# Designs tried in a protein design chat: VHH binders against Prephenate dehydrogenase [NADP(+)] (TYR1). Part 29

Target 1, 284 residues: Prephenate dehydrogenase [NADP(+)] (TYR1), of Saccharomyces cerevisiae (p20049r14to297)
Amino acid sequence: KVIGIIGLGDMGLLYANKFTDAGWGVICCDREEYYDELKEKYASAKFELVKNGHLVSRQSDYIIYSVEASNISKIVATYGPSSKVGTIVGGQTSCKLPEIEAFEKYLPKDCDIITVHSLHGPKVNTEGQPLVIINHRSQYPESFEFVNSVMACLKSKQVYLTYEEHDKITADTQAVTHAAFLSMGSAWAKIKIYPWTLGVNKWYGGLENVKVNISLRIYSNKWHVYAGLAITNPSAHQQILQYATSATELFSLMIDNKEQELTDRLLKAKQFVFGKHTGLLLLD
Key: E = the ipSAE of ESMFold2; O = the ipSAE of OpenDDE; V2 = 0.75 times the mean of E and O plus 0.25 times the DockQ between their complexes.

## First folded at step 30 (VHH; framework vhh_enristomig)

Design z1 (from v4 with T52Y; at its last look DockQ between E and O 0.50; V2 from the best seeds 0.00; counts 0 for: unsure alone 64.3 < 65)
Fold by ESMFold2, look of step 30:
Structure z1 (fold): chain B 284 residues (1-284), chain A 121 residues (1-121)
Amino acid sequence: as target 1 above (284 residues)
Amino acid sequence: EVQLLESGGGEVQPGGSLRLSCAASGFTFSSYEISWYRQAPGKQREWVSTIYDSGDTYYASSVKGRFTISRDNAKNTLYLQMSSLRAEDTAVYYCAKDTGYGWRDYSEDYWGQGTLVTVKP
């Protein structure tokens, strides 16, 4: 069996190399305009580089779309119809609903849909990292086990979810925290003040270093990560709305000097988040 | 926040040499591959050369043997040494941090503003 990878961004390249190192035959492409430069860059790679996704799709028994989330529908519409009868197809996006919709809309009906999401960046060792596997449509009894056997070479901690469960968990754990840090950065840009300026104002250590590093990491991520968490994850919208509402309410209490109400609200939030927590935290 | 500033462009005679620089800030320069691209008026952008964080270098066939890409990680600076210049090398030269692989949308924050190289006829 042959594994196809459409898209050679960092994560697609990671998968291509891991699969070939494990002995799988892998055929890859990216945009046609990048073919010549990729052919030079990867002349010694173990995977086969081809000109476009039609060539990948016509040769592959398992196709992974490693495509920017905002473009998944267009690229699946273009290359999905070239899939062989009975091909297994999946993606790598961080918000699964649009990806699943694109697969259902554009793939031949005889294709299976089994998709994945590595919950780590492409420069991180995959061993022990969470890997979500979503068995959405398995018309052939061997498809799920095949995908599991392919993914085993990553040595990740495999987690099995529906796409709805995945999107809900992602919204609960990632989207709101990213929205909060991005919103702080937007506010800093509008008032032209960055509170942890290197130089005349040094970092204060401990907790302040954690805040700075989280902000830098979130703002250093590529746009496709933000699109998957903030723009294309509809299950996160209610939580982001609640975050914005809660932030506004706390600010109002601070400006109006309602000390007791502010304290009560913060204590209730602390009780909910931590309850009784007596262990050490990071930096404790 | 990523900033890329090209410099060193100008007019040269055929067969001449020129050295382009790209000053980088706002990211960990030593950890990323960086590329040179060029665009002649009315033409599509053309890949010229890439240097990886490992130091490995790659060149378009049209410039192999004439151009040399290099980097100075201590100065966060990318270089392109151009020699044996031809009229066909006339273009605006850009340095770029991202390549758009995986059908990623281009961000203007990942490209420099460019520096013009003109090789006289």
Scores: ipSAE 0.431, ipTM 0.641, lowest interface PAE 1.4, mean pLDDT 83
Fold by OpenDDE, look of step 30:
Structure z1 (fold): chain B 284 residues (1-284), chain A 121 residues (1-121)
Amino acid sequence: as target 1 above (284 residues)
Amino acid sequence: EVQLLESGGGEVQPGGSLRLSCAASGFTFSSYEISWYRQAPGKQREWVSTIYDSGDTYYASSVKGRFTISRDNAKNTLYLQMSSLRAEDTAVYYCAKDTGYGWRDYSEDYWGQGTLVTVKP
C-alpha cells in the first residue's frame, strides 16, 4: 500500500516522515512551481517526491491532502479526478466542511473519504495527542481498518467524529478563544505596553496569567492561519456573532447601571458553566 | 508590522568571501524559520538556504559546502556566510519569512528589499 501526501508544509512533512519511518511507502508533492526547491531541500528524505498531485494521486491507495482549508477546493478540483479506482482520500484541515465539500464535488464516486485531524502543532510529539478520524464515506470496512492501521503509527489518541461534530468542537475551542486573545494582544500592542507592566495589581492571579500566556502563545505562532480557519468554520461564525452580541449586551448593562440585571445574567452563566463547583479553579 | 532588512552585499572577486545580514522585526524571530533567496539578472528567484526555529539548516546543492546560514535570536538577525564565491553567485539576495501552512505560496511570504552581491574579477 502507498500513502500519498499532497502538501508538504509542516504537518504534511510530519505525516510523511512518520509513515515512512513506520515502513509505509510514501509519495509526496507540493506546488509544482516549487518542485526544484523541494527536491533540493528533501534530497535525503526517504519518501518519494514527485512534481505534482496527479503523480501522487495515480499511485496512492490513501491520499492525504495537507493544505489550508482556503485552498482545499482548488487543489482537489485539480488533482482529485486523477485518483485511481478505489482510492481512499482524506485531509488534514482544521475546518472540515470545505474539505468534505471539495471531496464530494471533485473526487470520483468510487473513492472512499476518510479524513483526519491531529489536534497539535507540528513540533509536538504525536504520541498521546488527540487525533480525529472521520469516516465520512466508505464502501468497504477494510478502508477504515486500513486508515486506522496507518494512523496507529502516530501513537495518538484516536477520536472518532463526524465532520459536523469536529467543526463544532473546533469552533468551541478555537474561534472565541482566538478572537478574545487576539483582541487582547492587539490592544496591548497598540498601546505598546505589556500587560505585566500596567500595575502591581493588574493581571494578577492564576486565571489572568493563563490569559496572558495564551495570548502570547497565539502571537508567537502563525496566528493568522488559525484565525483564517476559524473564519471558514460555519459553527465559528455563530459563536463569534454570539460572543460579540453578548459582549455588547454586557457592556450596555454596565453603561446603563443595571446592576441587578448584569448580576443575574453573570450568575446564570456561572451556573451553566460551573454548576455546583466551589472554590478556586487555579492555585492562586 | 513584519520587516526584513538585508545588508552586507557588495562587489567581491572570485574565491572571495562575504557575510550577509538580515535584520528582522515585527514578529517573534526565534519561533520562525527564515530563508535566503537570490535572483540573478534575467533568471527566476532561487532558494538558497533555510534555518528552522529548531536550528536545523538546509542548503541548495549549488551552495552547499560554501555557504553557511545562521541566526542570532537575541539580535533578531539572520546571517549568510558566503565563501568560495563564484560568478554564478552574482544576484540580489533576499531574506524571507514564510507565512504559509501546508501549501506553499510565496505571495504570502514577507520579503526584504534585497542586497546585491556581485562576483567579478
Scores: ipSAE 0.128, ipTM 0.626, lowest interface PAE 1.9, mean pLDDT 86
ESMFold2 (binder alone), look of step 30: mean pLDDT 78; pTM 0.781

Design z2 (from v4 with S107Y; at its last look DockQ between E and O 0.57; V2 from the best seeds 0.00; counts 0 for: pae O 5.4 > 2, unsure alone 64.2 < 65)
Fold by ESMFold2, look of step 30:
Formats: C-alpha cells, structure tokens, sequence
Structure z2 (fold): chain B 284 residues (1-284), chain A 121 residues (1-121)
C-alpha cells in the first residue's frame, strides 16, 4: 500500500519521514511551482516527490492532506476527484469541521474519511504526544485498522474522537488560551507598555518568565495556527466571546471594589476547572 | 512588520557579474530559510536558490556553478553573487522569507518588490 501526502509543510514532512522510516511507501507533493526546489532539497529523502496532487492521488491508497486550513477546501476540490476507488483520505488541520465538509463535498463517494490531528508542534518528538484519530466514514472495515497501523509508527497516544468532539475540545482548550495571550499583547501595544521594556530579567520566579515567554512565542511568526483556529472553528468564536465576557465581568467587580464577589467567583472557577487536578504543575 | 528590500540589480554584459542584496527586518532572520526567485518577461516566476537557517544551500540547475547564495545573520542580509551572466538570466529578482509549503496563506506577503537584472545581448 502507498501513502500519499499532499503538502510538505513542517507537519507533512514530519509524517512523510516517520512513515518512510517505518518502511511505508510514501508519495508526496506540494505546489507545482515548488517542485524543482523540493526535488533538490529532498533528493536524499526516502519518500518519492511528484509534481502535483493528481499524481499523488492516482497512486495512493491513503492520502493525507497536510495543507493550511484556510485552503483545505480549494485543494481538496482540485485533487480529491483524482482519488482511486476506495481510497482512505484524511487531513491534519487543527479545526476539523471545514476539512470534513471539504472531503464530503469533493471526494468521490466511495472514499473513506479517516483524519488525524497531532496535538503537538512539528519540532516535538511524537512519542507519547496525543494523536487524535477521527473515523468519520468507513465503508470498508479494514480502513480504520490500516490507518491505526500506519499511525503506530509515531508512537503517540492515540485518542479517538468525532470531529464535533475534537472541535469542541480544541475550542475550549487551545483557541481561547491563544486568544487570551494575543489579547494581552494587543492591549499592551495600544497603551504602549510591554513587560519586555520593564526589564524581563527583573521578574521574580520562573512562573512570570514563563508567562512572558508564552506571549512571545504566540506572537512569533506562527500566526497561521491562530488564524486557522479563529477563522475556521465556529466553536472557537463562541468560546472567545465567552472569554471576553468573563474578562469584562471580572473587571467590573474590580473597579466596583467587590472583593468578596471576585474571590468567590475565582474559587468557584478553580473548583470547577482545576479542583480534581493531581498532575505536575508547570516548573515542577 | 516584515520587510524585504532587494538591491544590486542593473545592466551587465554577458559573462559579467552582479551581487544582489536583500535587507530583512521585522522577523528573526537567522531562524528562517530565505530564497531567491526570478521572473523573466512573459514567464512564470521560477526558483533560483535557497539558503537554510543552518547554512545549507540549494540551487536551480540553470544557475548551479554560476550563482552563490549567502547570508549574514548579524546584518539580517541575504546575498546572491551572480557570475558568468547570460541573456536568459535577465529577470526581476525577488527574495522571499517563506515559500508557502503546505499552501500557507501568508507566504506571498513576505516577498520584496524585486530588483531588475538586465544582461545585454
């Protein structure tokens, strides 16, 4: 069996290398205009580079679309019709609803849809990291087992969700936390104050330095991750609105000097969200 | 704000040499691969050369042995030394911070305005 990867960004390349190291046959492409440069860059790679997604799709038994979330619909529309009868197709996007919609709209109806999301960055060792696997459409019983066998080489903790469960969990945990840190940076910029200008090495304790470093990392040149979550995940919109509402409510308690009400609300939130946590804390 | 500013283009005789520069700002230059592309009149933009953050270099077959890419991370500057220039090297040359692998949306916003290289017949 042959695995196709459409898109050789960092995550697509990670998968291509892991699969070939495990002995799978892998055929990859990116945009046609990048073919010559990628052929030179990956001349020694074990995977086969081809010119476009038609060539990948016509040869592959399992196709992974590793493309930016905002382009998933366009790229699946272009290459999806070239899929072989009964091909398994999936993606790697952080928001699954638009990806699933694109697959349902443009793939041949005889394709199975089994998609994934590695819950880590592309530079992280995959072993032990969560890997979400979403069995959305399996017309052939062997398809799910095949995807599981392919993904085993990542040595990740496989987590099985529907796309709805995935998007809800992602909105609740990833999108809101990114929005919070981006909002702090935006607020600092508007009032022309930032902790870096106050001497970041002057902060006490490692925890404050971690907060500054998280903010810097989120504001790095990886904005496309947040844009995908913010643009394509309707559950993220709702949770970000709830974050803004909660921030405003807490602010109102502060300016009204309602110390006991503020304390009570924070303790209720702590109990509900973190009250059963027994794991290690950051910096432990 | 990411900025890429090419310079060093001009007219040159066949067999001549030019050195192109690309001044970069608004990002951590040393952490990224940076590339040169070119576009001749009536043709599609084509890849010329790439230098990685670790210093590895790659060249299109049409320029191997004639062009040398380099970077100065202390000055946030990318260079392309062009030698043995030919008429087919006539083009507008661009530097680019990102290549848009995986159909990344923002890759086209990180291209310079280009610098014209003309190799006389």
Amino acid sequence: as target 1 above (284 residues)
Amino acid sequence: EVQLLESGGGEVQPGGSLRLSCAASGFTFSSYEISWYRQAPGKQREWVSTITDSGDTYYASSVKGRFTISRDNAKNTLYLQMSSLRAEDTAVYYCAKDTGYGWRDYYEDYWGQGTLVTVKP
Scores: ipSAE 0.378, ipTM 0.630, lowest interface PAE 1.8, mean pLDDT 83
Fold by OpenDDE, look of step 30:
Structure z2 (fold): chain B 284 residues (1-284), chain A 121 residues (1-121)
Amino acid sequence: as target 1 above (284 residues)
Amino acid sequence: EVQLLESGGGEVQPGGSLRLSCAASGFTFSSYEISWYRQAPGKQREWVSTITDSGDTYYASSVKGRFTISRDNAKNTLYLQMSSLRAEDTAVYYCAKDTGYGWRDYYEDYWGQGTLVTVKP
């Protein structure tokens, strides 16, 4: 069996190396324009590098598109039809809707669709990390078993979801959170001040420290990737809209001095989120 | 906003040396892979060299042994030391930030204005 990787970004490369190390035959490509660069860069690699996705698709039993969600449609439209009969196809996108739509639209109907998403960064050891496996369309039980066998080499914690469930979960965990923290970071950047310098007793305490640290973490990473999630994930859209609406409504209540309504709304939210929880959420 | 500003270009004789600089801002410089590209008149832009966040270096075969890529993270600056320059090295040289994810579509979004290197007798 041969595994094909289309896209040699950080996660594509991670998978290529892991599968190769596990003894799988691996064929990889990236953008054709970068073939010469990659040929030099990966001259000593054990996986095979080819010029384009057609060459990957014709030779692979399982193809993993490791490209950004925003580009997945175009790329699958180009190389998808070159998939051989009986090929299993998946991706690594963090937003699965556009990926699944692209697969449904452009892949041959005899292709099985089993896609994955490692919920960790490329510099993190895959062992014990969450790995989502989505069995979207498979004609044969053997297809799923094969993909499971391939993914087992990552030694990750496998989680089985639908693409809808996946996108909802990722939206819940990333969209609003990232929007909020990016906003905070942007504000601080605009005024050219670090939050811990804004005065005595500002941004103190465990929760405030967490907020600051998360903001800094986001900005220390490739934050635009998360922004892309917010753009492409329909669940994220809804959440962001709701967040904005809620924020506006709360602000309006404050401006209007509607103390009781504000209190009631906040307490309702508290009850929903925390239930009967009492005491400190953190050490302080 | 991501900004890249190349400098150090000029006219040099064959066999000469030149050092290019790329000043970077608007992102965590130390966390990203950075590359040099060049575009000769009438030709397509081609890859020259890359340095990773870990400090690994890669070179096009055409410049290997003659060019050296380096970075100063404290100064947010990328360098390209060019030696044994040839007429075929004449081009506008660009630095680019690698997004590091999936399909490399974003390279084009983060180019500087470039600096011209002319190798003439």
Scores: ipSAE 0.022, ipTM 0.390, lowest interface PAE 5.4, mean pLDDT 84
ESMFold2 (binder alone), look of step 30: mean pLDDT 79; pTM 0.785

Design z3 (from v4 with T52Y Y106S S107Y; at its last look DockQ between E and O 0.47; V2 from the best seeds 0.00; counts 0 for: pae O 5.5 > 2, unsure alone 64.7 < 65)
Fold by ESMFold2, look of step 30:
Structure z3 (fold): chain B 284 residues (1-284), chain A 121 residues (1-121)
Amino acid sequence: as target 1 above (284 residues)
Amino acid sequence: EVQLLESGGGEVQPGGSLRLSCAASGFTFSSYEISWYRQAPGKQREWVSTIYDSGDTYYASSVKGRFTISRDNAKNTLYLQMSSLRAEDTAVYYCAKDTGYGWRDSYEDYWGQGTLVTVKP
């Protein structure tokens, strides 16, 4: 069997190299305008580089779309129809709903859909890192087992979720924290008073400096990262609404001088989130 | 705001040399790969050379051995030393930050405004 990878950004390249090192046949592409550049750059690579996703799709038995989430629908629309009968198709996006919708809309109906999300950066050793595997559509008997056998070379901790569960967990751990820090920065801007007039580049110096540095890093992200977390993930909408509601409720308790109710609510949240942690958590 | 400004283009005789510069601002220059591309009249834009933040360099086969890419991170400047120029090298030369590998959003694929190199027939 031949594994196809459409997209040679950092994660696609990581997968291509891991799969070829494990002995799999791998065919890769990126945008056509990058073909000459990539052919020279990867002249000695073990994977085969081809000009476009049609050439990948017509030759592959398992295709991984390694493209930015904002472009998944367009790219699947272009290359998905070229998939062979019974091909297994998946992606690597961090928000699965648009990816699943694109696969359902544009792939031949005889394709299986089994997709993944590595929960680590592309420069990290994959061993022991979480790998989400989503078996969305398996109409051929060995498709799921095949994907598991391919992914085994990553030596990751495999976690099996539906796409709904994945998107909810991702919203729980990422979207709310981003919304909170963006809201803090927006409040600073409206007051026109920057709370830290001394150095903000030494985040080991104190808790307030850490908060400012995290805010700066989040505000330095590109606008499409914010769009992907906040606008295109419906589970993130629900959680951001809950964040806004909770912030308003806590504020109401403060201005109404309901000290005991505020304390009880915060202690319950602390226990739920941190459990039995007794030490300070510090960033390196 | 990301800015890339090419300079150093001009007219030369066949076999001559030119050095192109690309002044960069609005990003941490030392952390990014930067590339040269060129476009002759009526033709598609072609990749010429890339230099990575590691210092690793790559060249199109048509220019390998004749062109040398380099960077000066202290000056936020990319260079292309061109030698043994041929008529086929006549083009507008562009520097570019962040290629769109993996179909990244198009604003990640910044281009300069270009500098014209003409190799006289």
Scores: ipSAE 0.269, ipTM 0.544, lowest interface PAE 2.1, mean pLDDT 82
Fold by OpenDDE, look of step 30:
Structure z3 (fold): chain B 284 residues (1-284), chain A 121 residues (1-121)
Amino acid sequence: as target 1 above (284 residues)
Amino acid sequence: EVQLLESGGGEVQPGGSLRLSCAASGFTFSSYEISWYRQAPGKQREWVSTIYDSGDTYYASSVKGRFTISRDNAKNTLYLQMSSLRAEDTAVYYCAKDTGYGWRDSYEDYWGQGTLVTVKP
């Protein structure tokens, strides 16, 4: 069996190396324009590098598109039809809706669709990390078994979800969080002040420290990538809209001096999120 | 905001040496791979070298054995030591940050203004 990787970004490369090390035959490509560069860069690599995704698709039993969600449709439209009969196809996108739609639209109907998502960065050891496996469309039980066997080499914690469930979960963890913390960071950047310089008692406490640290972490990393993912996630759209609506409503209550209504709403939210929890959430 | 500023370019004779620097800001320098590219007159931009956060280095065949890429994380600075320079090395040299996800097209979207290296007798 041959595993094909289309896209040699960080995660694509990670998978290519892991599968190769595990003894799988691996054939990879990136953009055709970068073939010469990559040929030199990966001259000592154990996986096979080919010029384009057509060559990958024709030779692979399992193809993993390791590209950004924003580009997945175009790339699958180009190389998808070149998939051989009975090929299993998946991706690594963090937003699965565009990926699944692209697969449904452009892949041959005889292809099985089993896609994955490692819930960790490319520099993190895969062992023990969450790995989502989505069995979207498979004609044969053997297809799923095969993908499971391939993914087992990552030694990750396998989690089985639908693409809808996956996108909802990722939205819950990413969309509102990123929106909030990016907003905070942007505000600080605009006034050209770091939050810890605003005063002795400003941003004091465990939760405040967490907020600041998470904001800084986002800005120090690939925040634009995560923002893009949130934009392409329909579940994220709903959450962001709700967040904005809630924020506006709370602000309106404050401006209108509706203390009791505000208090009631906040306490309801508290009850929903924390239940009967008492005491500090963090060591303050 | 990510900023990259190249320096150290100039005119040098064939067989000479030159050291380029790239000052980086606006991101955690130590956590990212950084690359050198060059663009000769009338030619497309080409990859020269990359150094990863792990310290691993890669070189184009045309510069391998002559150029050395290095980094100082404490100074947020990337270096390119060039030796045995040739006429064909004449180009504007660019520092680039990899954005590091998915399709290769999106990786190199942060560039400096470049520094000119001219190799002539």
Scores: ipSAE 0.023, ipTM 0.391, lowest interface PAE 5.5, mean pLDDT 85
ESMFold2 (binder alone), look of step 30: mean pLDDT 79; pTM 0.788

Design z4 (from v4 with E33Y; at its last look DockQ between E and O 0.01; V2 from the best seeds 0.00; counts 0 for: pae O 2.9 > 2, placed apart)
Fold by OpenDDE, look of step 30:
Structure z4 (fold): chain B 284 residues (1-284), chain A 121 residues (1-121)
Amino acid sequence: as target 1 above (284 residues)
Amino acid sequence: EVQLLESGGGEVQPGGSLRLSCAASGFTFSSYYISWYRQAPGKQREWVSTITDSGDTYYASSVKGRFTISRDNAKNTLYLQMSSLRAEDTAVYYCAKDTGYGWRDYSEDYWGQGTLVTVKP
């Protein structure tokens, strides 16, 4: 069996190396225009590098598209039809809807669709990390078994979800979080201050420290990429809209001097989020 | 009607050479990508090589450096020069007309009858 990787970004490369090390035949490509450069760069690599995704597709039993979510449709449109009969196809995108749509639209109907998402960065050891496996469309039980066998080499914690569930979870964890912390960071940037330079008690406490650190982390890790992902995630739309709506409503209550209503709403939210929890959320 | 007729198959010793031909008719040969496939006993059909209308060539990893695909548009003929043949090259070899992108989407069935290549000591 041959594993095909289309896209040799950080995660694509990680998978290529892991699979190769595990003894799988691996054939990879990236952008065609980069072939010469990559050929030189990966001259000592154990995986095979080919010029384009057609060459990957025609030779692979399992193809993993490791491309950005924004480009997945175009790439699959180009190389998808070249998938051989019985090929299993998956991706690594963090937003699965566009990926699944692309697969459904452009892959031969005889292809199985089993996609994955490692929930960790490329520099993180895969062992023990969450790995989502989505068995979207498979004609044969063997397909799923095969993919599981391949992914087993990552020694990750496998989690089985639908693409809808995946995207919902991703939205819940990323969309509002990113929106909130990006907003904070943007505000600080706008006023040309760092939060820790503000008054003595302005950002004091463990929770406040966490907020600041998360904000900084997001900005340090190409925040625009995450924002893009949130935009492409349909579940994220709902979250963002709700966030904006809630914020507006809260401010309206404040402006209208509706103290009791505001208090009640906040306490209801508190109850929903924290339940019976009392005391500090953090040690400090 | 699209017709593809393979020839040139036979028995050859390991390390030997063989040249396959595919005579094409029923379409504008020069305008299409043409490919070789092979199917070994008990195995699935696999892609071997493709030549584009522009003359670009592509090869499966398993045959790269050993096989050479070419075409004569004047004769509407596709060729596969095989060298350094191995036992694992034993298969029925098929000529196929591919899509405009140079690859089959498996929606078309333009195959020849195939020609048998047997590599044995």
Scores: ipSAE 0.054, ipTM 0.571, lowest interface PAE 2.9, mean pLDDT 86
Fold by ESMFold2, look of step 30:
Structure z4 (fold): chain B 284 residues (1-284), chain A 121 residues (1-121)
Amino acid sequence: as target 1 above (284 residues)
Amino acid sequence: EVQLLESGGGEVQPGGSLRLSCAASGFTFSSYYISWYRQAPGKQREWVSTITDSGDTYYASSVKGRFTISRDNAKNTLYLQMSSLRAEDTAVYYCAKDTGYGWRDYSEDYWGQGTLVTVKP
């Protein structure tokens, strides 16, 4: 069995190396224009580099599209028809609906669709990290267990979801948080006041340091990935609208000096978030 | 805003040397692979050399042994020392932030405007 990886960005390379280190045969490509540089760069690699996704698809029994989410549809349209009969195909995008739609539209109908999402960055030790596996279509009795056996070498904590569950959970837990921190950064840029430059001591405690570091991490660590989630995940739209509405309502209470109503709103939210939480919360 | 500003191009005789510089701003320079590409008149842009964030270097076969890539992370500056220049090295040379691997969307901000190197026939 041969595993194909279309896309050798950081995550695709991680998978290629992990799979070859575990003894799997792996064949990879990226854009044709990068073939010569990748051939030089990875001359000593255990995986086989080929010129394009047609060559990967014609030779692979399991294909992983590790490409930028905004391009998934056109790349699958180009290479999907070259897939062998009964090939298992999946991707690595962080929003699964567009990926599943592309696979359904362009892959031969005899292909199985089993896709994944590693919930960590590419330079993190994979052991113990969450790995979502989505068994969308399994027409052949061995496909799901084969994908599980391939992914085992990552030593991740495997989590099984539908693509709808994945996208909803991702929107609920990631989109609102990232929108809030991106909005704070945008507000700081508009008024030209940065928290880390306002005084001799920029921060007074560990919690303020955590807030600034999260903002810097989001803006400096491929922030366009997070913005893409908000654009391409319809479930995230509803969550971001609720965030904007709630922020406006709290602001209105503040400028109208409605102290009791503000307090009641925040206590109700605290009860929902923590319920009867009495344990220590350490953030320093 | 990401900016990449190449300099150091010019006219040179065959066998001569030039040192190109690329001043970078608007991103964490030390965290990225940085590359040189070149485009000769009437040809597609081709890869020349890459230096990783850890300092490992890679070269196209056409320049290996003649060109040396380096970086100064304290000054956010990339260098290309070119020696034993040939007429075939005549091109506009560009530096590029990051890679387009994985079909990453590239903006023109990831490329400088280029510096012209002319090796006289």
Scores: ipSAE 0.383, ipTM 0.609, lowest interface PAE 1.8, mean pLDDT 81
ESMFold2 (binder alone), look of step 30: mean pLDDT 79; pTM 0.794

